# Designs tried in a protein design chat: VHH binders against Beta-methylmalyl-CoA dehydratase (mch). Part 6

Target 1, 351 residues: Beta-methylmalyl-CoA dehydratase (mch), of Chloroflexus aurantiacus (a9wc34)
Amino acid sequence: SAKTNPGNFFEDFRLGQTIVHATPRTITEGDVALYTSLYGSRFALTSSTPFAQSLGLERAPIDSLLVFHIVFGKTVPDISLNAIANLGYAGGRFGAVVYPGDTLSTTSKVIGLRQNKDGKTGVVYVHSVGVNQWDEVVLEYIRWVMVRKRDPNAPAPETVVPDLPDSVPVTDLTVPYTVSAANYNLAHAGSNYLWDDYEVGEKIDHVDGVTIEEAEHMQATRLYQNTARVHFNLHVEREGRFGRRIVYGGHIISLARSLSFNGLANALSIAAINSGRHTNPSFAGDTIYAWSEILAKMAIPGRTDIGALRVRTVATKDRPCHDFPYRDAEGNYDPAVVLDFDYTVLMPRRG

## First folded at step 4 (VHH)

Design T03 (from S14 with T103Y; framework vhh_sonelokimab_d1)
Fold by ESMFold2-Fast, scan of step 4:
Structure T03 (fold): chain B 351 residues (1-351), chain A 121 residues (1-121)
Amino acid sequence: as target 1 above (351 residues)
Amino acid sequence: DVQLVESGGGLVQPGGSLRLSCAASGFTFSSYGVGWFRQAPGKEREFIGAISGSGDSTYYAVSEKGRFTISRDNSKNTLYLQMNSLRPEDTAVYYCAAVEYDYGWYEPDYWGQGTLVTVSS
């Protein structure tokens, strides 16, 4: 039937194409409770309305990553329903603060196309923008995704690979907080270490591991409406390559962020995703560990109360991170590495 | 018609060694990354390691590093897995797989039928 959307294949995308994704979604307190239950996040900003209010916010905001997952999930039926893998992210900038009761919608533009050497797959580069009910940008980012071709004999498009930004400039960051030393409760935040206390090149083992469960991951994909067949449809996947469903890479990002509280408790929010790569697939039963490196310390123009840290968080499966696994001398990832995530956090600073 | 056919499995004593082979046909073998997965009874398929099309780069899962060695012979269209110091927990069906594109280990393009390795006294 012409009334159904079977998803797009590589040859269905066109450079410059714009897609308005169905459907707008109001985020409820129930969505927040479900997200909190999936990850057990300890960050005070999203857990405590009085804490958020002490930083100048109306109330406890929606977690940056829940905003990311909802905006991302809206793109799935049109962009990645027939995807093999979501390969990476660049230029991710969080905008307006999102609260329970806000309604988000997403629009995407195809900014690049590259057919792979196999002639059976291609990579689609997409710039996606999430907005609230006031048309304020809440998140914009670039991602690229490997998608199957419907017909291997279809002609390849002209190869266009966009120039990906290395990072979101500090001048482009949204900084919605006002920090007062008198009002910032270090004990409630969970750490005495502020922006000034971190050093470029410092490596932090987040110690703990968390095992992914089947029901947990299905709850996550349903909450985000990430209905990609590789995550959702066991009837198809049990007879596919792995005999099982693959974990959504964004689920690993949220697990790693939650683990990073142990060492980065004063990292209030993610302001930017500079780069992200899902290096190997994960499955239910895998135990996720994480570690972080401080890549840069940045002053926020005109601000003495808050600064920005550029952080790399690496997640591994079934491998503790005390020795900081990452890449070898040739640049090859350790096979246990499932996430390489380069992002910018906002953190209180001493005056 | 693309085929990957594993051989060399069987019963081996703890501490023993075994060499698996994977014969490839129906595609340009040297253009593909190839690797090994295993599936133990009651467990999911686990990545063991892979080797690039040229043979210049190898990648291993941490738990198998040092005991297992992957190699290939492009003139014979054959992938190998040398398994040393075998343990009862290495008992599994071993699968070879091939990828023809970047990041193909998320969903390998081709799979073999598998060969059973039993490590038992």
Scores: ipSAE 0.005, ipTM 0.305, lowest interface PAE 10.1, mean pLDDT 88

Design T04 (from S14 with E100S T103F; framework vhh_sonelokimab_d1)
Fold by ESMFold2-Fast, scan of step 4:
Structure T04 (fold): chain B 351 residues (1-351), chain A 121 residues (1-121)
Amino acid sequence: as target 1 above (351 residues)
Amino acid sequence: DVQLVESGGGLVQPGGSLRLSCAASGFTFSSYGVGWFRQAPGKEREFIGAISGSGDSTYYAVSEKGRFTISRDNSKNTLYLQMNSLRPEDTAVYYCAAVSYDFGWYEPDYWGQGTLVTVSS
């Protein structure tokens, strides 16, 4: 039926195609409470309006990753309903601060297509832009997703793989905070370690593990409206490649971010996603651990009160991170690694 | 002309052991991660575990870690699954698979045809 959207298959996409995604969504205090409960988030910025106000904000903002998930979820019916997996991200830049009561909408452009060797699937590269009710960009990013073909015998399109940016430049970062060193409450933030205290190359084990539950993951993917069949439809997936539903890769990002509070408590917000890869699937019953490496320390031009840290966070399943599992000498990921996430956080300086 | 060919399946008594082999040809074996899946009759398919191209890293599904061991011999282009203390619940078709890590275990590049293991008296 022309009235229903069965999702697009790989051969339905065209280079340069623009898609305005249905439907705009107002983020409520209820959405914030659900997000906090899913991950046990301890970050003071998003849990304390007085703390946020001490940094120059109107109130406690929406967590950067909840903004990410909602913007991402809007693309699913058009881009990834028939997807196998969302593979990675690049060039992610957070813009205007989002508060409870703000309404977000998303638009995407197809910027690349590549058919896989199996002839049954292909990779779609999209540039997505989320805006608030005043048409201010809240998030823009590139993602690529593996999508099924409707007909394995359909001709392959011309292969176009975009040049992905290595990082978001520090000059493009949105820095909405004003920090007074005298007024920054270290006890309320949860750590005495500020931007000045971290060293490039420092590796941090976030220690704790968290086991994913079926109901928890279904609540998460419903909150985000990520209705991709691989996450939602057990009737289809029990006959699929793993015989069960796959965990949304963004759920792993949020679990890893939450775990990173233990070691990175003063990382106020994620300002940029430089690159990210979902390297292996995860399932309910898997226990997620994480570790981080400080990749770079960046001064924000004209600012002495706040700086940026470029961080790699690696998440593993059923494998503690005390020995920092990542890639071997040949460049292959450890099979237990499920996330390789390179991002920029904003952190106060003693200044 | 890529092939993964499993062998070593068959009928075994409860408490017994089996070693499955997967012979790879037509690709550079040491450049691929390889692993094992199984599908029991009338049950959901299950990931068992994987080993990196170098052999330096292994990962197991929690349910299998104490009884099953994965290894590889890159000089022979062969993947192994050592199964100990077998139970009737281990009855399944066992598949080997190979990944280039471009798509990881979401979409293995190559699959074997499977080998049946029956644990029964």
Scores: ipSAE 0.037, ipTM 0.507, lowest interface PAE 6.1, mean pLDDT 89

Design T06 (from S14 with W105Y Y106W; framework vhh_sonelokimab_d1)
Fold by ESMFold2-Fast, scan of step 4:
Structure T06 (fold): chain B 351 residues (1-351), chain A 121 residues (1-121)
Amino acid sequence: as target 1 above (351 residues)
Amino acid sequence: DVQLVESGGGLVQPGGSLRLSCAASGFTFSSYGVGWFRQAPGKEREFIGAISGSGDSTYYAVSEKGRFTISRDNSKNTLYLQMNSLRPEDTAVYYCAAVEYDTGYWEPDYWGQGTLVTVSS
């Protein structure tokens, strides 16, 4: 029927196409409670209204990754319902602070198209923008997704691959915090280590593992409204490739971020997503571990109270990270690596 | 040149067992997930099972779980499929396939030519 949306296939996309995604969504305290329970997140900023207020905020904000998942989920029916894989992210910049009660909406623009050599699939590059009820940008990012073709014989579009930024410049970061040494409670934050204490090239094992449950990742994908069939529809997947649903890759990002509290407790928020790759599928029963490397330390122009750290967090399945598994000399990922995530966090500094 | 070469197919009686092998060359075998697919006469190609590059994780189609076992030997660059309690409906061409997991979803990069398994008396 013309009244239903079966999702778009590769040949349905056009360069320069703008898509206004249905529907706006108000984020509730119930959404926050569920997000916290899914990951066991310990970050003080998103758990404590008095802590957030000590940094100049109105109250405890919505976690950057929950904002990301909700904005991303709104794109699924139009962009990735028929997707094979979400391939990567670039240029992710968080903007206005989001609080419980705020309403988010999402719009995407197709900025690139590339048909794969198999003639059965193609890659769609989209620039997505999430805004709040005042039309302030809360998140913008580029992602590219592999989508099935409806008809292998359909003509290929002109190949256009956008230049992807290597990182979000420090001058483009939104820094909503004002840090006072007198008011910053190190004990409540969970660590005495601030921006000044980290070194470029430092590697941090986040120690603990968390086993994914079937109900857990289903609750996550429902919370985010990420209804992609590979995550959602067991009737299709039980007779498909793995006989089971694949965990949403963003769920792995949130698990890794939560684990990173042990070693990076003073990383207040994610200000940017520079790149991300989901390197292997994950399923219920897999145990996720993570480690991080400090890639860069950046001063915020005009600020002495806060700085930025560029961090790589690597997540593995069923493999502890004490030896920092990543890539070999030839550039091949360790088979246990499921996530390679390059992002920028904001962290208080000593004057 | 990348190659995947299946072997071990043939005629087997119902209730019997068969082991298929897939020899890989031309790429770093341990860095790839590998698996088995089959195509029965008049049917679409279907997934049977896959194993991670390290060998630590295995995945099976629900319909084959318990009768089929997938394994690999990275020192020999070889993938195996042990098939037990074979039925006439298991008659198919069996293919091995390899995938680099950088897409976040298992879509094979390389395919073998296939080996025929016939279950008949």
Scores: ipSAE 0.000, ipTM 0.233, lowest interface PAE 15.3, mean pLDDT 88

Design T07 (from S14 with W105F; framework vhh_sonelokimab_d1)
Fold by ESMFold2-Fast, scan of step 4:
Structure T07 (fold): chain B 351 residues (1-351), chain A 121 residues (1-121)
Amino acid sequence: as target 1 above (351 residues)
Amino acid sequence: DVQLVESGGGLVQPGGSLRLSCAASGFTFSSYGVGWFRQAPGKEREFIGAISGSGDSTYYAVSEKGRFTISRDNSKNTLYLQMNSLRPEDTAVYYCAAVEYDTGFYEPDYWGQGTLVTVSS
């Protein structure tokens, strides 16, 4: 019967469709502990309640990327259960601060559809909004995902590709009213380098590599409730496109973010995801390295104690980043590049 | 007017080796990431691996690491796949592919016509 949801296929989506995703989820301190253990996150803001309180927050907030993964995971049964890959993100704006005990829910709108030339897959563009229990927006973003067709002979829909924003303007960034860097503890944060010390065009090798394990990735996908078959179901994927489960692209984002502490320790929170692309698949057994480039330094209107940095973090597979692998002169990605992530962080400043 | 043409397929015995070639034309070969896929009868195209435009960086699906080696010769506009210790389950049509940025090897922009490799006694 129709009582089960086998997931949507490309033909099931229509432009302007709104989807209210089941089910709301309360984030617990146990979820935070699991997230920290998966990535070894060292950022002081999310690790220390006294540190967060010294910055004007009530307690240590939920990591922006854990918020992202939980909001994203709620969309999976409706949007990407039958996906090949989640391809990218744009216009991601974080809103209200999330704390342990908050409940998040997600709603999405289909804003574009494009059938691929193979006639077997298509790309669905979706605008998703996560809210807390008070209907305050905690995250909104656009993503596009490649989804299987149920029937290769089904006619293609009208092609509509949305105009994606290049970035979230600094004036649209949420900086909590209570936040102040007046009492910022450099020793506890782990670095003396603040917003003032970074230069546009500066490249930072985050040095270390981390090898992905099967159990680690399955723990991550379960924590996020990202049950997409390509990540979750080995029985199906043994006969699939890659012959094995592929790593959730968001897992790579969190690994790269955690590695970036080495060089960007004072980049305490992500305020925006300007663009992100999962450029090549990753698998358990791969070793992830990362490097970052400072793309822009922005003053926050009305603030002298906190600034914004626009950062590109590039993640690579089985390749150290001392030579900053990225794109060639023609714009083609190095095959070792698995993530191109352009985001805005909030960082304390001296003046 | 991008063309990719595979060659070197054929019948090989289990445990044997085979080298496939892919001749590229119609674009600046050294500026493109290129790679290999295979498709066994009744299955989807499986990603094997890829190589950067310079040839300095390679990416493999873990299941192929150690037995298969990807290389390129930019002076000849040719991509290679060296296959060692071949097994009956390696029987497939092998395709070379080229990618533009955006979708990477999730959705290659250009495909070759394919070359059949049969591993049997």
Scores: ipSAE 0.090, ipTM 0.590, lowest interface PAE 6.2, mean pLDDT 89

Design T08 (from S14 with P108Y; framework vhh_sonelokimab_d1)
Fold by ESMFold2-Fast, scan of step 4:
Structure T08 (fold): chain B 351 residues (1-351), chain A 121 residues (1-121)
Amino acid sequence: as target 1 above (351 residues)
Amino acid sequence: DVQLVESGGGLVQPGGSLRLSCAASGFTFSSYGVGWFRQAPGKEREFIGAISGSGDSTYYAVSEKGRFTISRDNSKNTLYLQMNSLRPEDTAVYYCAAVEYDTGWYEYDYWGQGTLVTVSS
């Protein structure tokens, strides 16, 4: 029927194409509770209204990554329903603070296309923008996704790979917090270590591992409305590449973020996603570990109460991180590495 | 030129075992992740398992874990798949594939021509 959307294939995309994604979604406190329980999140900012209010916010905000997943999920029927894998992210900038009761909508623009050498797949680069009910940008980011071709004999488009930014400049960051050193509750935050206490090049093992369950991942993808067939439809995927569903890469990002509380408890929010890569597939039954490196310390212009840290978090499967697995001397990823995530967090300063 | 050549396929009885080999040439074998895939008639290609360049890390599709074992010998530039307790549904063409780590496990760069495994009575 002409009334149904079977998803787009690689040859259906055009450079410069703009897509307004269906449907706007109001985020509820139920969505927040479910997100928190899926990852065991301990961050005080998103769990405690009094804590958030002590930082100048109206109430406990929606977690940056839940905003990310909801904005991302809205793109799936149009961009990645027939995708094989979501490959990476760049230029992710969080804007207006989102609260329970806010309504988000998403629009994307195709900014690049590259057919793979196999002639059966291609990579689609999209710039996506999420807005709230007042048309304020809450998140914008670039992602690229490998999508199947409907017809292997269809001609390849002109190859256009966008110029991806290396990072979001500190001057572009939204800093919604006002921190009073006298009123910042270190015990409630969960750590005495603030922006001043971290050093560039410092490596932090987040110690704990968490095993992914089928039901957990299915609930996550339903919460996000990420209905890509590779994550959702076992009947199709049992006859596909891996004979099973693969884990949504964003689920790994949220697991790694949750694990990073142990070592980075005062990282209030993610202000930017500078780059991210899903380096190897993950499946239900895999146990995820994570470690982080401090890449840079940045002053926020005009602010002495808060600073920014650029952090790399690496997630691994079935491989504890006490020795910081990442890349070998030749630059090749260890096959146990499933996520290489470079992001900017906001953290209070001592003065 | 990069070459991957599978061997060791053939006819085997249900419950039997078979060892497949993949000979690699034209690249630094120890610097590439390598894996096994299979494709049965009328079906899409499915992943079986992969092993890191050093051999320190292995990954398997859940359905094959416990019956199939992947290994490599970098001194011989050879990848192996040990298949035990074979079933008629294991009948397929088996492919060796190589990936540069930077492109990840989702996009395999080089493929062999395949070797046929038939499990029948």
Scores: ipSAE 0.000, ipTM 0.294, lowest interface PAE 11.4, mean pLDDT 88

Design T09 (from S14 with P108M Y110V; framework vhh_sonelokimab_d1)
Fold by ESMFold2-Fast, scan of step 4:
Structure T09 (fold): chain B 351 residues (1-351), chain A 121 residues (1-121)
Amino acid sequence: as target 1 above (351 residues)
Amino acid sequence: DVQLVESGGGLVQPGGSLRLSCAASGFTFSSYGVGWFRQAPGKEREFIGAISGSGDSTYYAVSEKGRFTISRDNSKNTLYLQMNSLRPEDTAVYYCAAVEYDTGWYEMDVWGQGTLVTVSS
């Protein structure tokens, strides 16, 4: 029947195309509990309503990355059902705070296309916008994804690669918190180290590893509604490129964020995703480790209670991070590196 | 121009071993990550393994770990794949590929033409 959506292939996209993604989704406390359980997240802001209220919020908000995954997942049937891999992100800006009971919807615009040298795949650049029920932007970002061609002999489109921003300016950040030194509970947050205590160039090993399980990853992709065939369909993928399903790159971002609590506990929320790359595939059975570097310390104009840190978090598979693996002497990514994630967090200042 | 040329393919009996070579020219070989892929008739291209520019780090697909070993000799601009305990299921065209710094292993910049390996009695 013509009533089914088999997903779009590379040649189905056109520059300037606008896509309204089905379906709006209300986020519930059940979704939050599942997300927390998948990653073992310890961040107080998203775990404790009294803690969130001490920062001026109505209640514990939805984690920035859960917002990201839900907004991202809505794009999958239209953009990445036939994807091989989601390659990277740029210009990610979080907007309005999302709470349990809020309803999110997503739209995208195709801003670039390039056919790969193999002639069988191409890269689609997309600007996606997630909004709440009041049409307030909760997240906007650029991503690019490698998508199969339906017909390898189909002509290549004109190559258009957008100019990607290097970072989200500090003046564009949403800072929804009001921090009082008298009311900020360092013991409940899990660390005595605040914005003032971190130095540019500081490297932090997050120490612990976490092994990915098949059921865990399937639960994650179902929660996010990320039904891309490379993550979902083992019957096809056991005869495919890797002989198995690949892990959704966003799952690695959430694992790395959760691991980063050990060293960055006072990083309240992610305010921006400046750039991100999934540098190598990950699979169930891989053990993920992470480390971070402080790239910049930024004052928020007019604020003495809170600042921003630009952070690089690197995730590795089956390799502990005590020696901070990243790029080799020749500048190539270490094959153990699976994530290179440059993002901005908000962190209280001593005042 | 970057060029990769595979060699060493051929007919091998089950249980046998074979070493493939990939000769690189037109670029600074030690500055590129390089890897091996294969494609069996009627199937998609499958990743086998990759090695960093220095040769100090390797990554393998789980299905091939233990039977296949990737190595490189930067003084000879050559990539190798040592294949042991070969099975009929290993019959495929084997490709080498190279990647620049920011493309990762998902998107190879340059591909060789391939070398056929047939595992049959």
Scores: ipSAE 0.000, ipTM 0.348, lowest interface PAE 11.4, mean pLDDT 88

Design T10 (from S14 with E107D P108F; framework vhh_sonelokimab_d1)
Fold by ESMFold2-Fast, scan of step 4:
Structure T10 (fold): chain B 351 residues (1-351), chain A 121 residues (1-121)
Amino acid sequence: as target 1 above (351 residues)
Amino acid sequence: DVQLVESGGGLVQPGGSLRLSCAASGFTFSSYGVGWFRQAPGKEREFIGAISGSGDSTYYAVSEKGRFTISRDNSKNTLYLQMNSLRPEDTAVYYCAAVEYDTGWYDFDYWGQGTLVTVSS
């Protein structure tokens, strides 16, 4: 029937195409509780309304990554329902603070297309923008996704690969006007280490591991409305690439972020996603570990109480991170590495 | 130029075994992940499994795990697929494919021409 959306295939996309994704979604305190339960998040900013208010916010905001997942999930029926894999992210900038009761909607623009050498798949580059009910940008980012072709004999489009930014400049970061670290409670935050205490090149093992469960991942993808068939449909995927459903890469990002509390408790919120790569697939039964490296320390213009840290967090499966697995001398990822995530966090500073 | 050449296909009785080989040339074999795919008549291409450049990590489709074993010999630039307890449903053209390891198992860059395996009596 013409009334149903079977998802788009690679040949359905056009350079410059804009897509307004259905449907707007109000984020509730119930969504927040479910998100916290999935990851066991300990960050004080998103757990405590009095803590958030002491920092100048109206109440505890929605976690940056929950905003990311909801904005991302809205794109799935139009962009990645027939996807094989979501390959990476670039230029992610968080904007207006999101609170329980806010309604988000997402629009995307196709900014690049390339057909793969197999002639059966192609990569779609998309710039997506999430806005709240007042049309304020809450998140914008670029992602690229490998999508099946409906007909291998269909002609390839002209290859256009966009220039991906290496990072979001500090001058483009959003720091809410009302935010102040003057009343920052170190005991409630869970660490005495502030922006001043971290060194560029410092490596931090987050120690603990968490095993992914089938039901946990299905609840996560349902919460996010990420209904991509590779994550949702076991009947199709038992005959697919891996014979089972693959874990949504964003689930790994949230697990790694949650684990990073142990060592980075004062990393208040994510201001930017500079780049992210899902380097190997993950499945239910895998145990995720993580470690981080401080890539840069940045002053925020006009602010002495808050600084920015650029952080790389690496996640591994079934391998503890005490020796900081990453890439070998030849540049190849360690086989256990499943996530290479480069992001910028806001953190209090002493002066 | 990168080339992958499969061999070892043929007619096999149900319950039998077969070992396929894939000879690689034109690139540093140990720096690439390599995998096996198959395509039966009228069906789309199906992943069987893959092995990392070092040989230390293997990934299998769940339906083939235990019957099929992937291995590689980097000194010979060769990938192998050991297939045991073959069924008529295993009848397909078998392809090897190579991917630069740091892209993961998603975007295989180079493909062989395939070798036909027929399982029938």
Scores: ipSAE 0.000, ipTM 0.312, lowest interface PAE 12.1, mean pLDDT 88

Design T11 (from S14 with A61E; framework vhh_sonelokimab_d1)
Fold by ESMFold2-Fast, scan of step 4:
Structure T11 (fold): chain B 351 residues (1-351), chain A 121 residues (1-121)
Amino acid sequence: as target 1 above (351 residues)
Amino acid sequence: DVQLVESGGGLVQPGGSLRLSCAASGFTFSSYGVGWFRQAPGKEREFIGAISGSGDSTYYEVSEKGRFTISRDNSKNTLYLQMNSLRPEDTAVYYCAAVEYDTGWYEPDYWGQGTLVTVSS
């Protein structure tokens, strides 16, 4: 039927295509409670209205990653319903602070297309923009996703791979916080280590592991409205490549972020996603561990109270991170690595 | 020029063992992560496990842990899969695959032609 959307296949996309995604969504305190319960997040900024207010905010804001998941989820029926995997991200910039009661909507533009050598799949590059009810950008980012072809014999499009930025410049970051050393409660934040205390090249094992459950992942993908068939439809996927549903890569990002509280408690929010890759699939039953490396320390122009840290967080499945698994001597990812995530966090400076 | 050639498949009885080999040529074998997939009739290819280029790291899907062992010999450009305690449900065509730097097991760079393993009385 012309009235139903079976999802787009690779050959349905065209360079320069603009897609306005259905439907706008108001984020509620119920959504916040569900997100918190899925990951057990301990970050004070998003858990405590008094803490957030001490940093100049109206109230506890919506977690940057929940904003990300909701903006991302709106793109799924049009872009990735027939996807195999969402492969990566670049140029992700968080804008206006989002609070409970705000309404988000998403629009995407196709900026690149590349057919894979198998002739059965292709990669679609999209630039997505999420806005609030006042048309202020809350998040913009580039992602690329591997999508099935409807017909393997359909001709390949011209290959166009966009020029991806290496990072979001510090001058483009939104820094909504005002930090007073006298008013910043280190005990409530959960750590005595601030921006000044971290060193470039420092590696931090986040110690703990968390096992993914089927019901947990289904709750997550429903909360985000990420209804891609590889995550939702076991009847189809039990005959698929892995014989089971694969975990949404963004779920791994949120698990790794939550684990990173142990070592990075004063990383108030994610201001930018510079680069991210989902390097291998993960499944319910896998235990996720994470570690981080400090890649750069950046001063915020005109600010002495707060700085930026560029961080790489690596997540693994069924492999503790005390030896910092990443790439082998030949440059290949360790088979247990499921996430390579390069992002910028905002952190108070020592007064 | 790039070739991955599997061998060692055949008919084996339930409870038996079998060792598969994958001979690689046309590329620098030690620079690639390599692994095994299988495909039962009417199904998509299922991932079994992988080993890094150096052999320093090995990963198995949970369902195959303890029964299957992956190893490699870079001096012989050969990947191995040791299969023990075989069951009828292990009947499949077994494929070796190779992954280069910055690629993952979602999209292997190279595939072998496969070798059939039949587990039946």
Scores: ipSAE 0.044, ipTM 0.529, lowest interface PAE 5.9, mean pLDDT 89

